# VHH binders against o67189: the designs that were tried, part 33

Target 1, 350 residues: o67189
Amino acid sequence: METTIFQFQKTFFTKPPKERVFVLHGEEQYLIRTFLSKLKEKYGENYTVLWGDEISEEEFYTALSETSIFGGSKEKAVVIYNFGDFLKKLGRKKKEKERLIKVLRNVKSNYVFIVYDAKLQKQELSSEPLKSVASFGGIVVANRLSKERIKQLVLKKFKEKGINVENDALEYLLQLTGYNLMELKLEVEKLIDYASEKKILTLDEVKRVAFSVSENVNVFEFVDLLLLKDYEKALKVLDSLISFGIHPLQIMKILSSYALKLYTLKRLEEKGEDLNKAMESVGIKNNFLKMKFKSYLKANSKEDLKNLILSLQRIDAFSKLYFQDTVQLLRDFLTSRLEREVVKNTSHGG
Below, E stands for the ipSAE of ESMFold2; O stands for the ipSAE of OpenDDE; V2 stands for 0.75 times the mean of E and O plus 0.25 times the DockQ between their complexes.

## First folded at step 16 (VHH; framework vhh_7nfr_2)

Design n4 (at its last look DockQ between E and O 0.65; V2 from the best seeds 0.00; counts 0 for: pae E 3.6 > 2)
Fold by ESMFold2, look of step 16:
Formats: C-alpha cells, sequence, structure tokens
Structure n4 (fold): chain B 350 residues (1-350), chain A 122 residues (1-122)
C-alpha cells in the first residue's frame, strides 16, 4: 500500500514484496534516484526503461507482458518515466483506463516502477489508475529530510571520525550547499579527508577546502560568471564542468538557489529592509558571501533576475518532464544571452 | 542514554481494541521519525506503521491500514498505536523503534524498546 522510500528500500532488496507495481514520488528526488540506481545494479540487463511520451500504447503493453526470450526464469524490472504523458495518450475514456488497470494488476513476472518527478497530491493519488495501484501494488514516497535532521547527520558523521567542527563552519557549509544531499555527501567526505590527522575544522579551513574542491569551485565560478554577465567565460566553464563529469542538476540547484535569493533581496530592498539583515533572512550569513551577493545585486536589475528565474524554471521543467538534455538547454540559454550582450556592445561601438 | 519503553499490551479477543504507548527519553523526541514494528512467534520483524517527526505524515502496512492508528505527543514524548478490529494474526511483540540515518542516505532503526506482548485469542 503506502510506505516511505526508506522502509521500502530496506525490505525490497532483502525480502521482495508480493506486489508487483509501485509508484515512486516525493520531494526528495535524490532518494528515488539512489533507489533506482540500486535497482539497475540488481537487475543488470533485465532492467528496462520506458518513456511514456515516446512509446505507443501497444509497445507499452507489450513491454509489460514480455519475458526474456533467452533467460526467462529471471524476473525483470521495468521503470516507467513520463507516465502522465502516457495517460494523456489514452485520453479520458473510462474503458482505456480500465484496460490499463487490468494490465497493471496482471503483472506477474516483472516488477514495474512508475516514477514521478514530484510529490503527488492526495487528489492525484485518489484518481485512477493510481487509486487502483495503491490497492494491488504500492505507493512509495520520498519525503524531504528536515534541515535539523540533515545538520544532525553531518555532525554525527564528523563525530564518528573524531573531528570537531566549529558551528559557523558547519553553518557555512549547510547554507552554501542549500542542504543538498548529493553535494553535502561530497563536501563532508572531502573535509573529513582534509581533517583526518588534525581532527578540527574551523570556518577558514572549510572556506579553503570547499573553495579548493574542483567540482565546487568550478560550479561557483560558473554561477559567479553568469551572475556578473560574463557569458563567454561562463560557457567555457560550463563545458569544462561537463567534461569533468559534474552532474547538471548540481549546477541547476546552485544557480536557482542564488537567483531566487537575489530576487527576494531585490524585493526586500524595495521595501526598505536593511540589506545585511535581509541577507541573513535568506540564509546568507557569511561575510564573504554577503560581499559576493552585493556584487550580484549591483550587476542585476530586478527584471534581469525575474527573467533568469523564469528561464531556469523552463529549463528545469523541460529537463524533467520531457527528459531533454539539461546541459544543452543551459548552453542554449547562455548562447542566447551572449548574443544579446554582443548586440548591446556593437550598438554602442567605441 | 536513549530509552524507549512500550506499554499497554495484553490479551484481547478477536475484534477487540488495544492502545499501546511508548515513553521516550534521553533524546529530542520531536526531532525523530518513529515506527512501530512487530514480531510474531517464529517470524522476522514486520514494520507496522510510521509517523513523521511533526506527526503530519503517517503510513501503515497494508495488513493494518484502516484498523490501526499511529499518533505522537511531542510535549509528553510519547508514541501511540491504537489497534482496532484485532485479529489472531496480529499476535506479536510490538516494538517502538527510532529511525536514524546512515551517511549513504539509507535509514535504519537505531534504537528499539523492550517490546510489549499483544495476544489475540478467543
Amino acid sequence: as target 1 above (350 residues)
Amino acid sequence: QVQLQESGGGLVQPGGSLRLSCAASGFTFSSYEMSWVRQAPGEGREWVSYISDSGGETYYAKSVKGRFTIARDNVKNTLYLLMDSLKSDDTAVYYCAREDFEWEFTAYFDHWGQGTQVTVSS
């Protein structure tokens, strides 16, 4: 029926359930991705991905019915993205939904995972076909961990290694990463390696190590260049990030967080709020970051920031809903901005 | 030192009701997700129900959904399980379990109570 991703992950790989069809959804998408990665590792060549927007109705149902031609004793895992798009192809006819439900109910040799990129609302879960899936299969939710829980996890990890971390050093790390689980895992492990002999971490040391980590330095360099409107250099840094294997979602998360904070600061400044206090209210407490954000505010109008946020939202939506290449979407955005900058410079020549 | 103490178990007829309590001490109870887990004779442990740290999200195993209700009181540091319409296959030792989190983002139960016996017999 309904469970958390944590509970499901523990039991699925030790004693798989008798149910065969599961819906995965939630606010903490990283946990869904880690589950699917483990699933792919378990099933190997018996792991199949279906894109609901790409395949025909017949191909969809055939894939759910197919068994391996040359190794049919081993069960398969079928992962379905863009299920909403597949439902749109079926239309509003009750008979089409009843057929889909019948097919899903009769899955016997495989596991089927219907993956959503967001947390589903109760209305959506109460609608067919998901209502029926909740009955004969399961609904698995990946809820967000609280900021306090994430902080305690980080402290526990440092304590396990005997490392004493100053409070302002910890707050700096948490705020810069935006409590992002993927980034925190990487940063904390690097900091542990740095402090393995010394056993203490100060703010200055965290600033140096986080600053010197090539993935983080390059991502923050990219964001800095973009927000200061150096689009030509930003494009070069983006290409470097991708060639070094940095995940595009890391780039999108940091840039989106900065853009939203900057827009909020513009709105608060318009209301007459003290800028330093406003920065603390959006989580910018470090003096280095305050200085950088002041420079970003100087370089960008409120209109600039609104347009940036809208562009980032479009890129994120297209990447997730249509599985388009996030990197190419970012390149297209930067190329468009660079062309706009070139036009400005040539119109004011000399 | 983390302590979890279950109470409220006992003998009940099929169709009856029972309310379990779990008193928590030695940690900030309101910061932790909690679960009830049961173990029937000769079987492994079975997850029964989950409640978020605030109490805003609850989830139930299919075998108990609609019959059991999980709740918490973060002022009294107490977790509850109200069991209605009890069946013979609900006979088990019921444990209060605190969820913790491995660095690899896999959750596990890091502390358990001693358990309270629930027996459903005619």
Scores: ipSAE 0.236, ipTM 0.652, lowest interface PAE 3.6, mean pLDDT 82
Fold by OpenDDE, look of step 16:
Structure n4 (fold): chain B 350 residues (1-350), chain A 122 residues (1-122)
Amino acid sequence: as target 1 above (350 residues)
Amino acid sequence: QVQLQESGGGLVQPGGSLRLSCAASGFTFSSYEMSWVRQAPGEGREWVSYISDSGGETYYAKSVKGRFTIARDNVKNTLYLLMDSLKSDDTAVYYCAREDFEWEFTAYFDHWGQGTQVTVSS
């Protein structure tokens, strides 16, 4: 079975499919995340996450076996991240792949979701073990929404709230966010809050409110501050985000994505590639976002970005392996950076 | 008012072919993803095929993959389903459905046609 994430959502939450193993992949990772969030809500304590880069082969099979043995208990959802890394660990031995396929094929009681953080290529899908999985399980694709579809979605949301948005204001918002669903959602919600007593949103109002450092909680504001090395404000915003109920993992994912993109851009720049083309190659097409990323690149050296990535990896590792408080780790990271900056400024005369 | 009207159904022998059409009106057809869904007697509705708003992406149920082709003409506001190598199991009422999703990305079919009967029998 091959289907879209939306089709899959409709069927999965209304009439569960017969298949038990699903591969989730696509260009629009936010949709996958949204689905997984709903899945987690549905399954609660029966929602289990496995990390393919961290779990041993034995542990992996045990986890899947345990999920199959407890068939008499409540149905479980098992989500597997970094499956590619797990496959690398298994090596190229045909026997090992066959074992894996057999195990996956024998999942009967629980649902298994293999999540990829990118769109899989045709070659990948036609290779083992995914080829076999596609035969007895499902391949779910999260494609990017069209601009028009996104526009309609936003309009519908405003309408539901009794808010009229000027066309130019809407276009500005869409362009500003680069049609990024997560960013757009945040900004739209912010604007809705702003318009609580107003029923019309003008271009000027959107310009004033959108992406503004305000009392509104915005993950992207945090990322912006961090990347521009305003660590003091970043700390404050982090606290606000946490208080608002934003999950630290979401923050980490965004930061990691940005950091990796920036690092890639630095590398390409060093190779003499055109920055604008390079940005587009990493999915940055919106002029506003290009501007922001240029600012980030200016603010960060290649070494800074490398260190950031390493730090984020460490935080992730400590969170996943040692179950440390991700928020505290982020705070520590920011505090450390802040201290370094203060020392640097003091040594250079301010 | 949103309207979807299916046509092209009928009686066909196994191995035969049919072409279904769905005429859309009352909305910007080119802005919506569309699907074909079928319901066999005594069974629930089964998703058959999906096509993106631009027509660039298509997906099929396992049961029809390789035999059915979904297409759309956004100028004519028409959705198509080409059905080849029809089997008795394909006997069903076929519905054209418009896809939508909420702000939270909860997906659903918000409009359906009346359906067209497809009967595959020797």
Scores: ipSAE 0.480, ipTM 0.755, lowest interface PAE 1.0, mean pLDDT 86
ESMFold2 (binder alone), look of step 16: mean pLDDT 83; pTM 0.838

Design n5 (at its last look DockQ between E and O 0.64; V2 from the best seeds 0.54)
Fold by ESMFold2, look of step 16:
Structure n5 (fold): chain B 350 residues (1-350), chain A 122 residues (1-122)
Amino acid sequence: as target 1 above (350 residues)
Amino acid sequence: QVQLQESGGGLVQPGGSLRLSCAASGFTFSSYQMSWVRQAPGEGREWVSYISDSGGETYYAKSVKGRFTIARDNVKNTLYLLMDSLKSDDTAVYYCAREDFDWEFTAYFDHWGQGTQVTVSS
């Protein structure tokens, strides 16, 4: 079966389909995250995550099976990330793919969700094993929501609370968040709290309040300081963000997004692409943001950005695989960078 | 003032074809994904097909995949369902539905047409 994440979500939690194996993919990853969060709440201790790049074939197949020494197993939800990496381990041999397809086809008591972090193309979906999963299971897509629909969602929420938002304030907010649904929900709810008595939001107020924990502290100040290599102030702002309840995963996501965009812009500049067009291609259209990104590009080499991306990937991996504290890992990273700057700034007197 | 008006239903023999149309007005049609939903006598509503706002993405229930084609014309603000190889199981009232979602990203159909009857003689 092929369907949208919205239709699938309604069906699965009310009258679940006969099929047991599903592929989740799409451009609106937040909708997949929302579905998986509800799935985790439903299954609790029976919610299992597999990482295709980290487990062996036998561990993978064992996790998909129903096994109990008491003559039965409770239904589980098995969520598989990095399935493409698992497929690379199998190689190109037809017999190994046939075994995988046989195992997936024969899932009886559990539900299996194969999660992709991007939208798959028709060619990828037409290749085994996903072609077979489309037949005996389902393909579920989380399509991008149009910018107009996201704008109307935000306007409807402000209207529900009786808040009159200026059009340029709204457009600024939408562009600043890049129409990111999770960021928009968080910022809109903060703006509603801010404007609960006044009932009016201006551009200047949105500029002050968006991504702000206090008048002078917000996530983008942290990212700005880090990318401009002011690690001492970045550490102080990080500590403030955490103490006011900003989740470290939000910080990691924004920083990773900026680092990837900057790396992409460096590559496009090396190819001779016009910088303004390149910035628009990665979603940077606001003149204020363009000026910020120009300063980040000046402060960071391509190698700097590559090393930053690798460091962020290691922090994310250690948080997930070794259950280490994301905040402490990020703090250690910044402290290490600060110590390197102190050593570098010590004059050798030559 | 959102209005959805279906047409094109009727009586057809098994194996026949029909083309359903849905005229949309009172909203920016090109900004909304749309669906066809059907309801057989004495049964609940069954989702049939979906089309994205641009028309670039389409999805179908297994029961109609390969037989039905959803399409849209964003200039004429019209949604279509081409129904081929009709079976007795396809007998239902067919509704054009506009898909929306709430602040928690729960989707629902916020506006429906009056429906058009499709009857396959059997």
Scores: ipSAE 0.453, ipTM 0.763, lowest interface PAE 1.7, mean pLDDT 84
Fold by OpenDDE, look of step 16:
Structure n5 (fold): chain B 350 residues (1-350), chain A 122 residues (1-122)
Amino acid sequence: as target 1 above (350 residues)
Amino acid sequence: QVQLQESGGGLVQPGGSLRLSCAASGFTFSSYQMSWVRQAPGEGREWVSYISDSGGETYYAKSVKGRFTIARDNVKNTLYLLMDSLKSDDTAVYYCAREDFDWEFTAYFDHWGQGTQVTVSS
């Protein structure tokens, strides 16, 4: 089965497919992330993430084995990142690939999502083990949305909120964001908040509000500080954001998105891909954002980014499953990171 | 008003071919992804094929892959489904559907045609 991410989402959440193993790939990684977010929400504690570059073969097979150590017959969603790296670890031995294929084919109760951070080539899809997976599982593609479709999406959103946006204003917004879905959504939401008392958004208003370095405590400032590992200042900014009424989940959403993009970029970089092209492939088209992301990549190792993602997932889980204070969890995270940095600096100065 | 009208259905022998058409009106056809969905008697609706707004991307259900071809003419505002090597299992009402998604990228079909009957019988 080969489907688009949209078709797949619709089917998966309404009438779950018979297939159990799916490959998620595409140019628009944000759509995959969005799906995974929904998946996580659906499965909660039964949502498991595996990292192919870190997990051993034995661990991998154990994780895919339906034998829940915890006797509960609950269906699990297993998401596998860096599957390519895992395959490299398995080597070129035909027997090992066959074993893998057999294991994947025998998945019956759980769903397995193999996530690629780029669009797979035809050659890759026609090669083992993906060729076999395509036969008993599904290939899901997240393609880029057309500019027109994105425009319509934004217009629809404004309309739903009773806001009219001037054509020039809309075009400006779209250009400014480079049609990056994540950025666009953020800006649109910001504009909606701004327009709460206004029914018309003009070009001048959009210019003033969009990407405006508001002298005021900006969530992006927080994200910037965190990713640049200025945790002390990040803590201060976090407090300010909260005091201004910014919802912690919004912060988490942005952080998670950035972290995932960065991790993807880091991987692509390791593969020797052009960074600029890579950034565009993950929807970063704005030069300013490119610059920022370059700085983040310099500041963070692949491991750092992985750890960040895991931490954010943990925070999300604790907040949603255990109803813990998200703000406190973020504080704890930042404090922990700060402590680690201090220890590193003292060990090298010494 | 958004309108979708299917045509081209009929009775065909196994191994035969049919061409379905869906005439679209009341919206910018070239801006929407379109799908064919079919419903066999006593069964639920089954997705058959998808085509992107520009027509650059096409996808098929496993059951029809290699036999069916989805196409569109954005100038004529028409969606097509070329069905070759038809089988008895292809017997169904075929619907043209407009696909959309919400702000959270939840996909849904927001408009359907009335459908056209395809019967494959020897």
Scores: ipSAE 0.555, ipTM 0.738, lowest interface PAE 0.7, mean pLDDT 86
ESMFold2 (binder alone), look of step 16: mean pLDDT 85; pTM 0.858

Design n6 (at its last look DockQ between E and O 0.49; V2 from the best seeds 0.00; counts 0 for: grease 24.5 > 24.2)
Fold by OpenDDE, look of step 16:
Structure n6 (fold): chain B 350 residues (1-350), chain A 122 residues (1-122)
Amino acid sequence: as target 1 above (350 residues)
Amino acid sequence: QVQLQESGGGLVQPGGSLRLSCAASGFTFSSYEMSWVRQAPGEGREWVSYIYDSGGETYYAKSVKGRFTIARDNVKNTLYLLMDSLKSDDTAVYYCAREDFDWEFTAYFDHWGQGTQVTVSS
């Protein structure tokens, strides 16, 4: 079975398919991520993630084996990333591939989602083990949305909120975001918040609010400084942003998005993928932004990025669960990072 | 008002062919993905085929793959389903459906036609 991510999600969440193994791939990775988020929400504790580059063959098979030691066989969702790397580990032995295929074919109680970070080529899909998977499972494609469809989506959202957006303003917004769904969503939400008292959004207003480098308060400047590990300046900019009335959750959202993208890029880089292509795959198409992301990648190790993501998740959790001051948490985070940096510099100078 | 109207259904012998049409009005047809969905007696609705807004990408249910062809004419605002090598199991009411999704990218069919009956019987 080959289907789109949208068709698949409709079926999966209403009438679960008989198939148990699915390959998720496509040009629009954000849609896959969105689906996976929904999947995680549905399965909760029964949502499991495997990393093909980190897991051993034995661990992999164990994870896919339905042997829930614990009799209450709750259906699980198993998501597998970096499956290609896992395949590489298995080697070229036909017997190993056959074993893998057999294991996948025998999945009965759990759902297995094999996620690719890019659109698979026809050759890849026609080769084992994916060829076999396609026969007993499903291939799910996340294609790019048309510009018109994206435009309509945005318009609909504004309309739902009772906001009228001038055509020029909308076009400007779409162009600025390069029709990147994630970025567009962020900016639209920002604009909606801004327009809470206004029923009409003009071009000038969008220019001021969207990506608005307000000369004095730029969330992106903050993110830039943070990712380049200028924590002292980042703290100053953070204060300015807060003073300007920027909601800390907006900051967190952007920062989290960037961190996740960077982490993905770092992983792809380690795999030897072309960085430019990788950036485009995560929705970074603007040359300026590409340059920035390159600088961020140079400034941060994979571990750094992982730690950043974890920290951000923690901040989010504390903010949402314990109603802690997000700004203070961010300050604490930055201060902690600053202190670490100082210690590193003193230990090497010495 | 969004309207979808199916036509072209009928009685056909096994191995025969039919061409279904869905006339769309009340919206920008070229901006929406479209699907065919069928419902056999006593069964639930089954997705049959999907076509992208530009017509460049098409997808089929396993049960109809290789036999059915979905197409669209954005100038005529018409969706088509060419059905070849029809089987008794293809007997159903066939619906034209407009694809949509919300801000969270939850996909749904937001509009349906009245359906056209396809009966495959010797």
Scores: ipSAE 0.674, ipTM 0.837, lowest interface PAE 0.6, mean pLDDT 87
Fold by ESMFold2, look of step 16:
Structure n6 (fold): chain B 350 residues (1-350), chain A 122 residues (1-122)
Amino acid sequence: as target 1 above (350 residues)
Amino acid sequence: QVQLQESGGGLVQPGGSLRLSCAASGFTFSSYEMSWVRQAPGEGREWVSYIYDSGGETYYAKSVKGRFTIARDNVKNTLYLLMDSLKSDDTAVYYCAREDFDWEFTAYFDHWGQGTQVTVSS
């Protein structure tokens, strides 16, 4: 059988299937975690976890075996993590794969859930033992949710609590978390507690209360500060990103993408294209992002953007050609820009 | 207001074919997964088929796999169920249902059509 995690969840807890062995995989791992949490609630003491990287072949088969001389046992839910690591221990031995398939096929009174931490490709699903599991058991996929569905989930939660969230605050929160479901649940619940008596959430309040551990969102904060020429704060955020272990190439990719989009927007405006249409043509469709890009366009001339792009190209080339530290190159770039802004501010103000 | 309206049901001989349609309005159809669900006389509701929001992935109950095809047209905001090789066991009211989930990711159908009767009689 092959089905979605949502359809599987609807039926498993009300009309349990005849099949006993299931593979859970998919891009939306939080949905799998949620299903397993409900499974743990249902089975309590009869919920068992096996770690494929921690147990031997004999321990695995013993754990799946049922031995009783005093009567039957109550139904159990056996959850197997790191099954790929267990398969590595078996190697390519056909005899041992046949034994594994036989043991899994003979599960009669328990449920077995083989959990993968990624979406499996068709090649992987077509190889043993998963090919056989698809036949006598089931494959359950947790596909990615659309951004619109995630937005609606968050809006419904705030509305349920009677909290009026401003549109720009909501969009900031979604961008901050990168639409990550686990992070969103945490931050939304914090914001609900924060706004429990006020019943209103503004952009400034979300900025103060919410934070993200998402690597991409933290990089967007850095890019925002750099493009708005707040180089002092940009340097602080850069240091934070590096201390968190964010790879400098990720920072370079996002910054370069934004710089190129902004330069393209300048060129499209020169050709007479409407700014909203131009933004959509470079993939900027969200109203919050449109407002941010308008701010970036106001803060940066076409020459500024050209020079930024050239500087990023130099940093990339020096990293590759001379094996120089990308982080230090970025720091040097920002420090140079900060020193220029200090001189400019001093000369203008007096 | 979310609206789902099924059509295309009727009386069919065993082995025959029908095409069900579900017109959707009042929401961004292309953002939602959709299902067909049926209810035979005196029985509970039985899930029949599911289609992902883009139409790229489809899933079927074992009882209809290979005979039924779910499809969607996100331009016309219409969901389809093509039913081939119909059997008497397929006699039921067929509902178009919109997939949703709550804050705890418990899945449910949040909106239903009125249903369309399919009767398979020799």
Scores: ipSAE 0.563, ipTM 0.803, lowest interface PAE 1.4, mean pLDDT 84
ESMFold2 (binder alone), look of step 16: mean pLDDT 83; pTM 0.841

## First folded at step 17 (VHH; framework vhh_7nfr_2)

Design m1 (at its last look DockQ between E and O 0.50; V2 from the best seeds 0.60)
Fold by ESMFold2, look of step 17:
Structure m1 (fold): chain B 350 residues (1-350), chain A 122 residues (1-122)
Amino acid sequence: as target 1 above (350 residues)
Amino acid sequence: QVQLQESGGGLVQPGGSLRLSCAASGFTFSSYEMSWVRQAPGEGREWVSYITDDSGETYYAKSVKGRFTIARDNVKNTLYLLMDSLKSDDTAVYYCAREEFDWEFTAYFDHWGQGTQVTVSS
């Protein structure tokens, strides 16, 4: 079966399908996150997460095994992240891939959700094991939402609360968040709290209030872009944060915390520690945040992280000891990194 | 304000073809994902097909895949369902439906047409 996440949601929670294995993928990752949150609420203690990059083949198949004790077992929801990494561990061995397909085909008492962090291309969906899963299970896609649909969602929410939002204020908010659903949900809810008595929301008020109620949330997009080495977009987000009055020390605090955690995780990996457990030891327990940190670890070498930490220490020291502008020091750092990327690409000989 | 009007249904022999149309008004049609949903006599509503706002993606229920084609014309604000190789099991009232969701991303259809009857009888 192949369907959209919205259509799947309409049927799964009312009359679940006979199929037991589903692939979730798509451009709108937040819709997958919200579906999984509803799934977790439904299944409670019967909601199980597997990390394909951490478990062995034997552990994976054991976790999918069904327990029967004189007919007494409860239906479970098994959610699998990083399935591509599990497939890499399996290798190109034809017999092991055939075993995987057979196990997935014969899931009887549980539901299995294979979660991808991007939209899969047709060629990927036509390759095993996903080709077989499409046959005996289902492929569920989370399509992007148009900018107009996102705008209407936000307008409807403000109207529901009786708040009149000026058009330029709304457009500014949409651009500020980049039409990102998770960010929009957070900022709109904060703006509703702000405007609960006035019932009017102007451009000037959005400029003052957006990101000001939860400074740490405002900063996380910047940190994400920097750690994924999108320095051009990181510079633009930094400029926006400073223009909106975000204190540069909050930016430095969060970025430094992430850099130190990532460096620690690199060292724990070298010692052979389980990555998911190592993440919990540095305070990362949320599955979404674990997914993001795995991405950061993939994008950054240990040397990259060491150099980042040293750069942040220099920025902090010069801010305090020489009274230099923290924002300009951070901007100079990003500009230097962007220039290094340009030199690498243009001097890329062949 | 939002209006959806289906047309093109009728009586057809097994193996035959029909083209359904849905005229949309009162909203920015080109911004909305749309679905066809059908209801057979004495049964609940069954989703049939879905199309994105830009026609870039289409999806079909297993029972109709390969036989039905969803399409849209955003200039004429019209949704289409091309039905080929019709079977008696396709007998139903066919509705076009507008896709919607709430702030918690719970999905539903917020507007429906009056429906058009398709009868496949030998």
Scores: ipSAE 0.648, ipTM 0.849, lowest interface PAE 1.2, mean pLDDT 85
Fold by OpenDDE, look of step 17:
Structure m1 (fold): chain B 350 residues (1-350), chain A 122 residues (1-122)
Amino acid sequence: as target 1 above (350 residues)
Amino acid sequence: QVQLQESGGGLVQPGGSLRLSCAASGFTFSSYEMSWVRQAPGEGREWVSYITDDSGETYYAKSVKGRFTIARDNVKNTLYLLMDSLKSDDTAVYYCAREEFDWEFTAYFDHWGQGTQVTVSS
C-alpha cells in the first residue's frame, strides 16, 4: 500500500488499516510531525518511541514483541526514528535483515511507524527491508503542498478569525516564510494575536510583527537558548516545538548529545588541548557549529554542564521508568533555572 | 458555491468498463486533491482512489488497483474514474469528494457529489 499522509490520516483515524507496519517519509516533514502528534494524542501512554541509533538489536525486537506482560492487549503505536542507523548496526548480513523483516511481518496487534526525515528514493524503497515492508505494510508519503494551497490555508485561517489581510501583506508573509508550514503557522498565529484588536493587517504591520520572536522554531534553537541560559525564551520555544508535534525525546536526544559534547570539550580544554581539534574529535566539524559550541562553552562552566547532564539524565529516567511527562519535566527544569537566575540577579542588584 | 456532480454510472456486465466523471465548480479545482469514494448497499463508505493536485500522483485501494484509473483535467475542472474489469463487488454509488485539511492539518472530505450508481450484473 502506498498513500499520501492526508489520505492515510483519514483512513487511519476512521477505519484503521489491516496493515500494521508503515513507513512515513516525504519532503514535508511537518506533516509527518503533525500526524505523529495526533497519533500520540490518540494513544497516550501507549505511544512508544524507539530510536534506531540508540537501541540495541535485542531491545528493538523486544519492543516490537507484542508480549503484553499485563494481559490487557492494549494496542500500541510504536514510532521508530533513525531506522537507517539501526539497519547499519545490523550490518550487511542477509540473515539479520531477514530476521528483521520477519519480526516486522509478524506485528499483529500494534502499529509500527518507521519515520524517515527525508523523502526516500525509489531505490531505497526497492531495497530490503523496505521492499518487504511495502508488501505487507504501507508506504506513506508526505508531499509538499502547493503554494496556492498554502496561501488558501492561511487566508482561511485569517478569515476564520475575522482578520483581513492586505494582499501585499500576505504575499510578504508567504515569501518571508518561504512557504515553510511550521514557520508560516507560527507567524500567522502571532499575527492573529496581534490583530486581536485590529481586524486589518497591513504590510507594515506584518513587517513589524513577523519574525519578531524567532524566524525558525526548531530543536536547535531550543538547545541554543537553553545552553546560552535564556530560559524564558527556551520555555516559549519548547512550547512551540511541542505544539508543532516535535517529540520531547527528540529534543532530549539532541540536548543530551550537545551537553555531553560540551562537557567533554570543557574537560579537554582544561587539559590544555586545542579546542578546534577537540571539537573535531567529538564530531563538530562545521564552522558554524564550532562557533556555537564556543559560545556555549563560554556560557557554561564545567559544573554547569555536569549539572545539566545530571538533570537530563534524571528527566530521562523519570520519563522512561516512571512514565512521567517528559515535556513537563523539561518545563520544570527550565522554570527552576529561570527562578534561580532571577534570585541571583536580585541579590546582586540589591 | 462548491459543487460536485458525478456522471457516467450505469449498468454493466462483469468484465465491462465504465468511465465516471465529476464536474467541479465554485472553486479552484487544480488546487485540491480529489477522491472517489463508493458505498455499496448495506455497507459503509469505501475509499476508492485519490489524486493529488499539482503532481497528479494517484493512489488506489487494493480492491481496485490495476483495474481503476483516476485522472483529472484541470482545464475542464473534471475528475475521472476509469473502471475496467468491473466485478459484481464494484456495485455501489460512487461519489466524488474534495479533499481538505484544517489548520491542524486534519484531513477530511469537505464536499461531496450526489453520487452516481454503478451496477455490475450479469
Scores: ipSAE 0.607, ipTM 0.799, lowest interface PAE 0.7, mean pLDDT 87
ESMFold2 (binder alone), look of step 17: mean pLDDT 85; pTM 0.854

